# Ledger of designs, part 2: miniprotein binders against f4hyd7r31to219

Target 1, 189 residues: f4hyd7r31to219
Amino acid sequence: DKIRLSAKRDAKEDEGEELPTELNTINSAGGFLVVSPDKLSVKYTNTNLHGHDVGVVQANKPAPIKCLTYYFEIFVKDSGIKGQIAIGFTKESFKMRRQPGWEVNSCGYHGDDGYLYRGQGKGEPFGPKFTKDDAVGGGINYASQEFFFTKNGTIVGKIPKDIRGHLFPTVAVHSQNEEVLVNFGKKKF

## First folded at step 10 (miniprotein)

Design t5
Fold by OpenDDE base, look of step 11:
Structure t5 (fold): chain B 189 residues (1-189), chain A 80 residues (1-80)
Amino acid sequence: as target 1 above (189 residues)
Amino acid sequence: SPAEQARKALDEAKSYLEQAKELAEKGDYRRVIRLTMEAIERAYEALEIAEETGDEELAEEAWRIIREAYRLMERARRES
């Protein structure tokens, strides 16, 4: 509750900073994922043939910086075959065929193992797994310079934010029929 | 030049941060918050250019200003 309330108080449109509002369809990895017409859901449609056929999508705008806290959520509508869904933050230059946290200057909380990835080839134990009907959130605390993640409204962990510059809310799907809804704040978290 | 733009943005960020510190001592937390936001914006501009040009020293200095501005913004919001 307090984190969700602080994020809403701090991200006022009144400061001329554009907030993330929808998924960026321009930089979507063509062929692996389908973004809905409303640009608020993503589905993995292909068979995962290779470990690099990740359906990753960023928000249309970076996380706001003129605030103390930013937060967004996904809702897992379908965990698909493997539940290899990830939520995190990436730079604009992030490769659109990688899980967030597999490359440097990115982080991701992954649903299949519950691990956190931070640009190292190995995940670290972090939180519970997440699957169908779970709400999973990702956030930035700028005052403490931390990333934090949530599952069903509860903080599952925090890590140091060692990534500099503008960061995009990022979601990834990797196995057939994985489908997530994204909430950038239009709905109550 | 990009380097001159980055240095200018960094100098503006430093100026806003120092003004914010002075106003924090006076208890004008509403202005502190605004000035820290300006400092952050300018320091992010400096950081972005520094990362593009490979000026790691300037990038580190910009990132220091960003971190300090957020700490001051948080203090001002707690005291307001």
Scores: ipSAE 0.861, ipTM 0.955, lowest interface PAE 0.5, mean pLDDT 91
Fold by ESMFold2, fold request of step 12:
Structure t5 (fold): chain B 189 residues (1-189), chain A 80 residues (1-80)
Amino acid sequence: as target 1 above (189 residues)
Amino acid sequence: SPAEQARKALDEAKSYLEQAKELAEKGDYRRVIRLTMEAIERAYEALEIAEETGDEELAEEAWRIIREAYRLMERARRES
């Protein structure tokens, strides 16, 4: 739980910088998902008829950069039919209807296979699968330029961050009834 | 123009980083932390413009400054 405490402390020390606080509903993929009124949860509402019908949502602000570490979590409320939930980071212009990590300049840790995707065509073995009732975190270590991910408070892996520039915390749901809650740090991790 | 704004931002970032390096040699880590944050902010501005305009040389230069600033900030926080 040290990473959770460190990320919270760093964000508080840089509180003057705008921070992610909610999901961005303006640029979200319409028709495949619904975002809650408080903008802190998403649910995939359609059947997964095509593999590219991904419900992708970015945070309303990019991860802050005037700090050494950034971190956020999702909680898997419903793993749906296929468990194709993902957490990761994307550039602002990331393609809608794609999982984080399927395209270049993005990365994503995926629940259904536990793989990391970072724009290399296919995923690579990375961590455990995650499913209903799991808390899954994603973070950036700016000093080492790494992405890191957690499951239930423990690090499952780190990967070099080869993506430059501002990155948005990103969540994806991809099969019927998948639902996640998002914690941008306003609640204790 | 975007190119002129990017180079101005990069020059300012370089200046902040050099000042931070000098203060680190003197042990003034509170000011190092402040100056590295400024360097990072200005270098990120340059980087974003450079990527939008396809100026890879400028983007790589900005990225080098960003990484150096983060390493210096980490050292300064550890010493504080």
Scores: ipSAE 0.768, ipTM 0.914, lowest interface PAE 0.7, mean pLDDT 86
Fold by ESMFold2, fold request of step 12:
Structure t5 (fold): chain B 189 residues (1-189), chain A 80 residues (1-80)
Amino acid sequence: as target 1 above (189 residues)
Amino acid sequence: SPAEQARKALDEAKSYLEQAKELAEKGDYRRVIRLTMEAIERAYEALEIAEETGDEELAEEAWRIIREAYRLMERARRES
């Protein structure tokens, strides 16, 4: 509750900085997902027959930098066939069709194995798996330069943030029927 | 040029950070918070140009300013 409250306080104090409010539908999908009309949910629309068919979507704005913390959540509506849902952060130029954390300058916490991926080609043990009906959060602590992640309101891990520059909240779906709802802070966490 | 633009942004970030440090000694933590925000914004501008131009030394310098500004902001938030 404290981390969620702290993130909400900081967002209120970010006067004049544009904040993430919705999913970016222009350069995100590569044809593998559908974003809802309100741009706050995404569903994988293809069969996952090939690793390049990742449905990756970034927020419409990068995480604000004039604050001490940033935090957003996803809710897993449907874990689909393989549960390959991810939450993380990516640079603006991140390659579509890749899971966050598969490429350099990105990180991702993945539901199917609970691993953290940090652009090293392979994941590392990190937290619990997450699946349908879980609320999963991702955040940045700017003072300590760490990424942190939550599952159902509890911190599951932190890692050093060695990525410099602006980072976009990022979600990915990667197998048939995976679906998430994204909360950028308009609703209470 | 991009290099001149990046150096200018970084110099401004350093100036904001030095002013913030002086105000912190005087206990004016509300202004510290605002000045660290300005330092961060200008240092991020320098960092982005440095990364685009491959100037790793300037990028590291900007990154150190950014981290120092965040640490000062955190202290000021506790005291304000």
Scores: ipSAE 0.772, ipTM 0.914, lowest interface PAE 0.7, mean pLDDT 86
Fold by OpenDDE base, fold request of step 12:
Structure t5 (fold): chain B 189 residues (1-189), chain A 80 residues (1-80)
Amino acid sequence: as target 1 above (189 residues)
Amino acid sequence: SPAEQARKALDEAKSYLEQAKELAEKGDYRRVIRLTMEAIERAYEALEIAEETGDEELAEEAWRIIREAYRLMERARRES
Protein backbone atom coordinates (compact mmCIF):
# COMPACT_ATOMS: atom_id res chain seq x y z
CA ASP B 1 0.00 0.00 0.00
CA LYS B 2 2.54 2.71 1.00
CA ILE B 3 4.70 2.07 -2.10
CA ARG B 4 1.69 2.14 -4.40
CA LEU B 5 0.44 5.36 -2.80
CA SER B 6 3.85 7.02 -3.05
CA ALA B 7 4.25 6.05 -6.70
CA LYS B 8 0.76 7.37 -7.49
CA ARG B 9 1.57 10.68 -5.79
CA ASP B 10 4.81 11.08 -7.70
CA ALA B 11 3.22 10.25 -11.05
CA LYS B 12 0.64 13.06 -10.58
CA GLU B 13 3.12 15.84 -9.87
CA ASP B 14 4.36 16.22 -13.45
CA GLU B 15 1.36 16.72 -15.71
CA GLY B 16 3.78 17.16 -18.62
CA GLU B 17 5.62 13.82 -18.55
CA GLU B 18 4.26 10.92 -20.56
CA LEU B 19 3.86 7.85 -18.37
CA PRO B 20 3.97 4.19 -19.34
CA THR B 21 0.35 3.27 -20.08
CA GLU B 22 0.42 0.16 -22.27
CA LEU B 23 2.73 -2.44 -23.77
CA ASN B 24 4.68 -1.55 -26.89
CA THR B 25 3.35 -3.85 -29.60
CA ILE B 26 5.42 -2.28 -32.40
CA ASN B 27 8.77 -3.42 -31.02
CA SER B 28 7.55 -6.75 -29.64
CA ALA B 29 8.88 -10.07 -30.87
CA GLY B 30 5.46 -10.99 -32.29
CA GLY B 31 6.60 -14.52 -33.10
CA PHE B 32 6.79 -15.68 -29.47
CA LEU B 33 4.20 -13.65 -27.58
CA VAL B 34 0.71 -12.33 -28.06
CA VAL B 35 -0.16 -8.97 -26.58
CA SER B 36 -3.85 -8.46 -25.87
CA PRO B 37 -5.87 -5.88 -27.84
CA ASP B 38 -5.92 -3.60 -24.78
CA LYS B 39 -2.09 -3.89 -24.65
CA LEU B 40 -2.22 -4.73 -20.93
CA SER B 41 -1.54 -8.47 -21.06
CA VAL B 42 0.96 -10.76 -22.68
CA LYS B 43 0.88 -14.50 -23.29
CA TYR B 44 3.57 -16.84 -24.51
CA THR B 45 2.12 -18.98 -27.28
CA ASN B 46 5.19 -20.60 -28.78
CA THR B 47 5.81 -24.32 -28.29
CA ASN B 48 9.37 -24.35 -29.59
CA LEU B 49 11.62 -23.19 -26.80
CA HIS B 50 15.02 -22.20 -27.92
CA GLY B 51 16.97 -20.32 -25.24
CA HIS B 52 16.63 -17.13 -27.32
CA ASP B 53 12.90 -17.44 -28.00
CA VAL B 54 11.96 -15.10 -25.16
CA GLY B 55 8.69 -13.25 -25.36
CA VAL B 56 9.86 -9.88 -24.05
CA VAL B 57 7.86 -6.67 -24.22
CA GLN B 58 8.50 -3.12 -23.05
CA ALA B 59 6.11 -0.38 -22.02
CA ASN B 60 5.22 2.21 -24.66
CA LYS B 61 7.04 4.91 -22.66
CA PRO B 62 10.03 4.94 -20.32
CA ALA B 63 9.65 5.25 -16.58
CA PRO B 64 9.09 8.90 -15.64
CA ILE B 65 12.15 10.78 -14.44
CA LYS B 66 10.49 13.87 -12.86
CA CYS B 67 9.62 11.91 -9.72
CA LEU B 68 11.29 10.21 -6.77
CA THR B 69 9.70 6.80 -7.22
CA TYR B 70 8.30 4.87 -10.14
CA TYR B 71 6.43 1.57 -9.79
CA PHE B 72 4.56 -0.85 -12.02
CA GLU B 73 3.11 -4.28 -11.37
CA ILE B 74 2.28 -7.52 -13.11
CA PHE B 75 -0.25 -10.14 -12.13
CA VAL B 76 0.64 -13.70 -13.04
CA LYS B 77 -2.53 -15.12 -14.56
CA ASP B 78 -0.86 -18.34 -15.69
CA SER B 79 2.65 -19.53 -14.87
CA GLY B 80 2.58 -21.82 -17.90
CA ILE B 81 4.85 -24.83 -18.15
CA LYS B 82 7.97 -23.41 -16.48
CA GLY B 83 6.98 -20.10 -14.83
CA GLN B 84 9.93 -18.31 -16.47
CA ILE B 85 8.28 -14.93 -16.06
CA ALA B 86 10.45 -11.88 -15.52
CA ILE B 87 9.81 -8.29 -14.53
CA GLY B 88 12.34 -5.52 -14.78
CA PHE B 89 13.79 -2.54 -16.56
CA THR B 90 15.63 -2.28 -19.87
CA LYS B 91 16.95 0.41 -22.18
CA GLU B 92 15.17 1.21 -25.45
CA SER B 93 17.91 -0.64 -27.36
CA PHE B 94 17.27 -3.88 -25.45
CA LYS B 95 17.38 -7.08 -27.51
CA MET B 96 13.79 -8.30 -27.83
CA ARG B 97 14.78 -12.00 -27.51
CA ARG B 98 16.36 -11.92 -24.05
CA GLN B 99 14.98 -11.81 -20.54
CA PRO B 100 15.53 -8.57 -18.61
CA GLY B 101 18.81 -8.89 -16.76
CA TRP B 102 20.39 -11.32 -19.27
CA GLU B 103 22.03 -8.40 -21.07
CA VAL B 104 24.15 -5.47 -19.91
CA ASN B 105 22.09 -2.37 -19.02
CA SER B 106 19.09 -4.43 -17.94
CA CYS B 107 17.69 -5.74 -14.69
CA GLY B 108 15.11 -8.42 -14.00
CA TYR B 109 13.55 -10.37 -11.17
CA HIS B 110 12.69 -13.87 -12.38
CA GLY B 111 9.83 -15.98 -11.08
CA ASP B 112 11.15 -19.49 -11.71
CA ASP B 113 14.16 -19.15 -9.41
CA GLY B 114 13.45 -15.86 -7.57
CA TYR B 115 16.84 -14.60 -8.67
CA LEU B 116 17.90 -11.17 -9.77
CA TYR B 117 19.62 -10.82 -13.12
CA ARG B 118 21.60 -7.67 -13.99
CA GLY B 119 23.77 -8.47 -16.99
CA GLN B 120 26.33 -10.68 -15.21
CA GLY B 121 25.27 -13.87 -17.01
CA LYS B 122 24.25 -15.49 -13.70
CA GLY B 123 21.38 -14.78 -11.40
CA GLU B 124 21.91 -13.97 -7.76
CA PRO B 125 19.68 -14.95 -4.81
CA PHE B 126 17.22 -12.12 -4.28
CA GLY B 127 13.64 -12.96 -3.35
CA PRO B 128 10.98 -15.63 -3.36
CA LYS B 129 9.81 -17.37 -6.49
CA PHE B 130 6.55 -16.10 -7.93
CA THR B 131 3.87 -17.98 -9.82
CA LYS B 132 0.17 -17.98 -10.70
CA ASP B 133 -1.95 -15.49 -8.74
CA ASP B 134 1.08 -13.52 -7.51
CA ALA B 135 1.28 -9.78 -7.96
CA VAL B 136 4.87 -8.73 -8.62
CA GLY B 137 6.08 -5.17 -8.83
CA GLY B 138 9.16 -3.43 -10.12
CA GLY B 139 10.19 0.06 -9.17
CA ILE B 140 12.86 2.70 -9.22
CA ASN B 141 13.83 4.85 -6.28
CA TYR B 142 15.64 7.75 -7.91
CA ALA B 143 16.74 9.39 -4.65
CA SER B 144 18.62 6.27 -3.51
CA GLN B 145 19.34 5.12 -7.10
CA GLU B 146 17.90 1.67 -6.44
CA PHE B 147 15.73 -0.83 -8.17
CA PHE B 148 13.23 -2.51 -5.91
CA PHE B 149 10.88 -5.41 -6.44
CA THR B 150 7.75 -6.50 -4.63
CA LYS B 151 5.71 -9.65 -4.24
CA ASN B 152 2.10 -9.33 -3.12
CA GLY B 153 2.66 -5.76 -1.90
CA THR B 154 5.83 -6.50 0.12
CA ILE B 155 9.32 -5.38 -0.90
CA VAL B 156 11.39 -8.49 -1.51
CA GLY B 157 14.66 -6.71 -2.26
CA LYS B 158 16.56 -3.70 -3.49
CA ILE B 159 19.69 -3.34 -5.59
CA PRO B 160 21.80 -0.42 -6.78
CA LYS B 161 20.65 1.11 -10.06
CA ASP B 162 23.86 1.42 -12.03
CA ILE B 163 22.03 1.82 -15.34
CA ARG B 164 21.93 5.34 -16.77
CA GLY B 165 19.34 6.97 -18.99
CA HIS B 166 15.73 6.19 -19.72
CA LEU B 167 14.50 2.78 -18.62
CA PHE B 168 11.45 0.96 -19.87
CA PRO B 169 9.26 -1.24 -17.70
CA THR B 170 9.83 -4.69 -19.16
CA VAL B 171 8.06 -8.02 -18.86
CA ALA B 172 9.12 -11.36 -20.25
CA VAL B 173 7.44 -14.71 -20.76
CA HIS B 174 9.38 -17.77 -21.91
CA SER B 175 7.29 -20.94 -21.68
CA GLN B 176 4.01 -22.09 -23.15
CA ASN B 177 0.88 -20.54 -21.63
CA GLU B 178 2.69 -18.05 -19.40
CA GLU B 179 0.29 -15.12 -19.17
CA VAL B 180 0.64 -11.88 -17.24
CA LEU B 181 -1.48 -8.79 -16.79
CA VAL B 182 0.34 -5.47 -16.53
CA ASN B 183 -0.69 -2.58 -14.33
CA PHE B 184 0.88 0.80 -15.03
CA GLY B 185 -1.19 2.50 -12.32
CA LYS B 186 -4.59 2.83 -14.06
CA LYS B 187 -5.96 0.06 -11.86
CA LYS B 188 -5.65 -0.20 -8.11
CA PHE B 189 -2.48 -2.00 -7.40
CA SER A 1 26.10 20.11 -33.18
CA PRO A 2 24.97 17.27 -30.88
CA ALA A 3 27.98 17.99 -28.69
CA GLU A 4 27.05 21.67 -28.41
CA GLN A 5 23.45 20.73 -27.64
CA ALA A 6 24.57 18.34 -24.91
CA ARG A 7 26.82 20.99 -23.38
CA LYS A 8 24.00 23.56 -23.48
CA ALA A 9 21.57 21.12 -21.86
CA LEU A 10 24.13 20.32 -19.17
CA ASP A 11 24.75 24.02 -18.48
CA GLU A 12 21.00 24.62 -18.20
CA ALA A 13 20.71 21.64 -15.83
CA LYS A 14 23.49 23.08 -13.65
CA SER A 15 21.79 26.48 -13.62
CA TYR A 16 18.46 24.99 -12.54
CA LEU A 17 20.18 22.96 -9.84
CA GLU A 18 21.98 26.02 -8.45
CA GLN A 19 18.73 28.00 -8.44
CA ALA A 20 17.09 25.10 -6.64
CA LYS A 21 19.83 25.13 -3.98
CA GLU A 22 19.37 28.87 -3.41
CA LEU A 23 15.62 28.46 -3.02
CA ALA A 24 16.14 25.55 -0.65
CA GLU A 25 18.07 27.88 1.66
CA LYS A 26 15.05 30.23 1.57
CA GLY A 27 12.63 27.39 2.36
CA ASP A 28 10.70 27.68 -0.95
CA TYR A 29 10.43 23.91 -1.29
CA ARG A 30 7.67 24.01 -3.92
CA ARG A 31 9.94 25.90 -6.31
CA VAL A 32 12.88 23.67 -5.34
CA ILE A 33 10.89 20.63 -6.48
CA ARG A 34 10.01 22.28 -9.81
CA LEU A 35 13.56 23.42 -10.50
CA THR A 36 14.97 19.99 -9.66
CA MET A 37 12.55 18.49 -12.19
CA GLU A 38 13.82 20.94 -14.82
CA ALA A 39 17.42 20.13 -13.90
CA ILE A 40 16.71 16.40 -14.24
CA GLU A 41 15.04 16.83 -17.63
CA ARG A 42 17.91 18.89 -19.05
CA ALA A 43 20.53 16.59 -17.57
CA TYR A 44 18.81 13.55 -19.10
CA GLU A 45 18.89 15.31 -22.48
CA ALA A 46 22.60 15.94 -22.04
CA LEU A 47 23.16 12.34 -20.94
CA GLU A 48 21.30 10.88 -23.92
CA ILE A 49 23.32 12.89 -26.43
CA ALA A 50 26.56 12.13 -24.59
CA GLU A 51 25.83 8.38 -24.67
CA GLU A 52 25.07 8.59 -28.41
CA THR A 53 28.25 10.56 -29.17
CA GLY A 54 30.44 8.55 -26.81
CA ASP A 55 31.30 11.60 -24.66
CA GLU A 56 31.81 9.69 -21.41
CA GLU A 57 33.02 12.77 -19.52
CA LEU A 58 29.86 14.71 -20.30
CA ALA A 59 27.76 11.62 -19.55
CA GLU A 60 29.36 11.29 -16.11
CA GLU A 61 28.84 14.98 -15.41
CA ALA A 62 25.18 14.80 -16.45
CA TRP A 63 24.73 11.72 -14.27
CA ARG A 64 26.24 13.58 -11.32
CA ILE A 65 23.76 16.44 -11.79
CA ILE A 66 20.86 13.98 -12.02
CA ARG A 67 21.85 12.29 -8.76
CA GLU A 68 22.28 15.61 -6.97
CA ALA A 69 18.95 16.94 -8.25
CA TYR A 70 17.09 13.85 -6.98
CA ARG A 71 18.70 14.21 -3.56
CA LEU A 72 17.64 17.85 -3.40
CA MET A 73 14.12 16.98 -4.58
CA GLU A 74 13.86 14.36 -1.85
CA ARG A 75 15.00 16.85 0.80
CA ALA A 76 12.52 19.46 -0.43
CA ARG A 77 9.67 16.93 -0.33
CA ARG A 78 10.56 15.98 3.25
CA GLU A 79 10.50 19.62 4.35
CA SER A 80 7.28 20.55 2.45
Scores: ipSAE 0.866, ipTM 0.956, lowest interface PAE 0.4, mean pLDDT 91
Fold by OpenDDE base, look of step 10:
Structure t5 (fold): chain B 189 residues (1-189), chain A 80 residues (1-80)
Amino acid sequence: as target 1 above (189 residues)
Amino acid sequence: SPAEQARKALDEAKSYLEQAKELAEKGDYRRVIRLTMEAIERAYEALEIAEETGDEELAEEAWRIIREAYRLMERARRES
């Protein structure tokens, strides 16, 4: 509740900054994921043949910077075969075949293990696993310079935001039939 | 040049931040919030160019300004 109220307060003061509104389909990871026509859902349609066949997608815009808090959510519609769904933040130059947090200058909270990844090649224990019918959020607190993540409206953890520059809301799917809906704030969180 | 652009953006960011500090002392928190937003925007511009050019010193200075501006913005929002 308090975070959702803060994010709504901040979004009113964001006069003139373009917000994330949809998934960026231009840089779509060729052939592993399908983005819906409304650009608010992603599905992994292929068989995962290799550990690097990640369906990752960014928002069309970076997280706003003229605010104290940014927040977005995903809803896991289908956990697919493995539930290797991730939510996080990445730079514009992020590789479109990696989970957020597997590369430097990225972070991600992963559903299959509940670990946080932040470019060190190993996940760290962070929060609960998440699966089908879970709502999972990712946010930035700019005042404290922290990332935070949520599961079903509850903060599961925070980490220092050591990444500089503009960051894109990022979602990844990695196993067959994983399907995620994204909420950039058009719906009530 | 990109380096000149980054330095200009950083100088603008510093100017906005100093103006915001002065207004915070006067209790004009609405203007503080606005000026901190401007400081953040200019400092992000400086930071991005500095990261692209490999100017680590400028990048660190821009990042310092960003962090200070957000802390001031938070204070102003709490007092408003």
Scores: ipSAE 0.862, ipTM 0.955, lowest interface PAE 0.5, mean pLDDT 91
Fold by ESMFold2, look of step 11:
Structure t5 (fold): chain B 189 residues (1-189), chain A 80 residues (1-80)
Amino acid sequence: as target 1 above (189 residues)
Amino acid sequence: SPAEQARKALDEAKSYLEQAKELAEKGDYRRVIRLTMEAIERAYEALEIAEETGDEELAEEAWRIIREAYRLMERARRES
């Protein structure tokens, strides 16, 4: 919770930076997902006949960098058929239709196995699984150069951040009826 | 050119960082925080260009400045 509060405080101190406020519908529009009109929720709308048909969406802005920490949350409204929901960070050029962490220059914490994926082939044991009604957070600690993740307000793990440059908050849905709500900090964590 | 833009941004970042270090020695931690923010912003600009152009030496230099600036900002936040 300390990291979550610190991230909110830091964002207020750097008001000159444009912050993530909504999901980017331009780069993520497609047949695998629907983004809500307020651009703060996403649902997988297809049947997953192939494991590579991922509905991935980035925030409209990269995480701010003039701060010591950044943090955002998702709420799992519906874990769908397979619970393959992910939260993470990706470079702007990330290959859409891939889970965060399946490609280099990305990382993702995945709900169905609790693994952390960071572009090194397979995932690694990391934290608990997460599913419907869970609040899951992802953050960057810039001083230590680590990604960290939370489940229901508790830090579940940290990993080295080996990715340089600007990173976009990223969420993914991957099986029928998966749906998440995204909180970029306008609501108290 | 992109290379000139990256070098200029990097030089500005170095200048901000050196000023921040001097102020930290004097205990002016609020100014340290603001100067490290500027250093980080300029160094990220240099890093972004360097990665796009494949200039790994400049990218590494920018990244060193970024990490150093974050460490100094963290110290300043603790002291203030």
Scores: ipSAE 0.792, ipTM 0.921, lowest interface PAE 0.6, mean pLDDT 87
Fold by ESMFold2, fold request of step 12:
Structure t5 (fold): chain B 189 residues (1-189), chain A 80 residues (1-80)
Amino acid sequence: as target 1 above (189 residues)
Amino acid sequence: SPAEQARKALDEAKSYLEQAKELAEKGDYRRVIRLTMEAIERAYEALEIAEETGDEELAEEAWRIIREAYRLMERARRES
């Protein structure tokens, strides 16, 4: 709760920076997802027969840097066939069709196994699985240089942030009918 | 050139950070917070250019300034 309130306060102080407000449809995976008209939700629409067709979407702007913390949430509306939803942070040049955390310069907390992925070849045990009706958050603590994640308002873990430079809030959907709503801070957390 | 641009941005970041340290000594924490934000922004600009050009020494220098500025901002926010 304290982290959520602090992140909201910090985001207001970033009025001089352009803030994440919506999903970026220019960089989204083409035929594997659909983004809603208000650009605040995404759904995986394919069957994903080959397992490499990730619907990854970045926010339209990187997380602000003129603040002590940044935080955003997703709400899992539908966990789909495999529950392979992820929340995390990626560099602008992150490769399409990859889960956040599968490549260097990214991290991701994944719902199907509860693992954290941070570009080390495999995931590591980290937090609980998350699924339909869960609210899951991802944040950056700039003072400590850590990523932190929440599930339903509770911090589930923190890890060192060894990635320098601007990072984009990132969401991935990866199996048929997975769907998330994204809250960049316009709505109360 | 990119190298000149990165060095200029980093020098400005250092100047903002030094000004912030002076104000922190005087207890003007609101201005410390504003100056650390400016230091961070300019140091991030230097960092991005340095990483794009492969200048690891400049990148690490910028990163040290960024971390120091965040720590100072956190202390100033706590004292405010």
Scores: ipSAE 0.773, ipTM 0.915, lowest interface PAE 0.7, mean pLDDT 86

Design t5
Fold by OpenDDE base, fold request of step 12:
Structure t5 (fold): chain B 189 residues (1-189), chain A 80 residues (1-80)
Amino acid sequence: as target 1 above (189 residues)
Amino acid sequence: SPAEQARKALDEAKSYLEQAKELAEKGDYRRVIRLTMEAIERAYEALEIAEETGDEELAEEAWRIIREAYRLMERARRES
C-alpha cells in the first residue's frame, strides 16, 4: 500500500510526462508470446524449444523520470511448466528474446529461483521464488538510485541502479502456459 | 549538431539546477520541485545524445546533474 500510494503520488499525469499504460506489442517477439487484446496480459504459448526463446515484452513507454519513485506490478495467473517468469527494467534497445538481467543494461527478478539478474550472466540470491497467485512488483527509487522488487506487497530486496537513461518496465515468460497480468497503476489487483 | 544539442541541453539542466538550489535556500520548495524536474528532463536529453555519440564525459556530467537534481527534489519534498 505505502509503495503504491507513493508511486501514484509521484507519477502525476499532470506533469506532461507519458506514463507506461500497456504492453508494447509492436516490438514484441510475437513468435513465443501472446499479448491480450487489452495489452495488459501476456502468455507463453509455445513449447520452449531453445533457452533463447524467451517471450519478453516491454511497456509502451519508459518509466517516468520527473518523479522520485516509479512502480509497476504483475500478477502470476499461471506459472506454467517451469515458472520462469521475470519482472524488471530494460533499455529500449533490449533484445526481445532474453530474460531481463541476462543482458548488459538490464535487471530482472526471476520467479523460478528468486534470483536477481543484472547483466553478469549469473543470478544472485535476492528474494523468495514467486509462482501462481503471487503479485510481484518492480520499482525505481530515483533519490537513492536503486531498483527494488516486491512480493505480495513486501519489499524483498533493493540493488543499486547502475543503469543510465530511460528504462522500460519489462516482463518475461519462458515456459509453456506461463501467464501474467500487468498493472501499470490503472487496475487494482 | 547532436553534440551541440547535447551541450545545450546540459547547460539548460545546469541552469535549472542552480536556480533550484537558490530557491531551496529561500524555502520555495514548490518551485524547487518544478525546476528539478526540468533539470532532470534536460539532463536526460543530454545523456541520451551523449550515449549515442559516445561522448562519455558529457554522459557522466549529465548523470551527475540527474543525481543531484533527484537529491534536491527529495529534500524539497520532505520540507514541503
Scores: ipSAE 0.864, ipTM 0.955, lowest interface PAE 0.4, mean pLDDT 91

## First folded at step 11 (miniprotein)

Design u2
Fold by ESMFold2, look of step 11:
Structure u2 (fold): chain B 189 residues (1-189), chain A 80 residues (1-80)
Amino acid sequence: as target 1 above (189 residues)
Amino acid sequence: SPAEQARKALDEAKSYLEQAKELAEKGDYRRVIRLTMEAIERAYEALEIAEKTGDEELAEEAWEIIREAYRLMERARRES
């Protein structure tokens, strides 16, 4: 739709910024996920773990700032036993064993409940649940200072962005067999 | 020092933004877009330093420049 086309055009017009291209395995959650060799997919690696054992991974670079919009997508290859997959944005020093949105200065759209989490206690009803075979996007509108999210190409919601500074595209997996593929824009959305 | 680096970056961001505002009045929106990008980059540098050093006043100054620059960039994109 128009948001996907706009994000594609803005990325092309960036000047001199290093862009997210792959998942960052250096700062990923220890022992809770495996990132593929091409660093564009992630799978949860443990079973029967507590709610604090989240496999969280950031992109290798923060979202570019010399543009009006930024956008990336995940594809849910396997929703696992609980469907606790999340897409969002976090600061560089985000705690790696936490879902995006569980801590202040982060946000996350979660597949199992469709809620948005933004460090304000429990999540808030926000959009539809998402599961296997869904494409889910996360973006920043810098002019309006909003985060926005999509499901299968359609905007499902927007939320004020109260977080200053550089933010990293972030994905999380949290239960047995959860697996996502990440598209940072090298493939058409 | 970090404080000197942050102030320098912020002053450069302000200069870029003021130049962009002047060009916007003249309708030179392609140059406005480039200048707002420069303003944003330098203001983000100042903001990052200010947040790490706990200088909230400088951080807010930088953030206001950033918000203004994005609004001007959006207008320039719409007009161009």
Scores: ipSAE 0.793, ipTM 0.923, lowest interface PAE 0.6, mean pLDDT 86
Fold by OpenDDE base, look of step 11:
Structure u2 (fold): chain B 189 residues (1-189), chain A 80 residues (1-80)
Amino acid sequence: as target 1 above (189 residues)
Amino acid sequence: SPAEQARKALDEAKSYLEQAKELAEKGDYRRVIRLTMEAIERAYEALEIAEKTGDEELAEEAWEIIREAYRLMERARRES
């Protein structure tokens, strides 16, 4: 509750900063990922042939910086074949065929193992796995310089934010029929 | 030049942060919050240019200002 309330108080459009509102379809890797017409859901439609055929998508805007806390959520509509869904934060230059946290200057909480990835190639034990019907959130606390993640409204963990510069809310799907809805704050968290 | 733009943005960020510190001592937390936001914006501009040009020293200076500005913003919000 307090985190969701603070994120809403701090993300005022009134300061001329553009907020993340939808998924960026311009840089989405064509062929693996379908973004819905409303740009608020993503589905993996291909067969996972290779470990690098990740359907990753960023928000249309970076996380706001004129605030103390930013937060967004996904809802797992379908876990697909493997449930290899990830939520995290990446730079604008992030490779659109990688899981968040597989590359330097990115982080991701992954649903299949519940591990946190932050560019070291190995996941760290972090939180529970997440699957179909789970709500999973990712956030930034700028005052403490931490990333935090949530499952079903509960914080599952925090890590140091060692990444500098603007960060994009990022979602990834990696196996057939994985489908997530994204909430950038238009709905009550 | 990009380097001159980054240095200018950094100097503006430093100025906003110092003004925010002075106002924090006076208890004007509402202005502290606004000035820390300006400091953050300018320091992010400096950081972005520094990262593109490979000026790691300027990037670190900008990042220190960003960190300090957020800490001051948090304090001001707790005291307001």
Scores: ipSAE 0.863, ipTM 0.955, lowest interface PAE 0.5, mean pLDDT 91

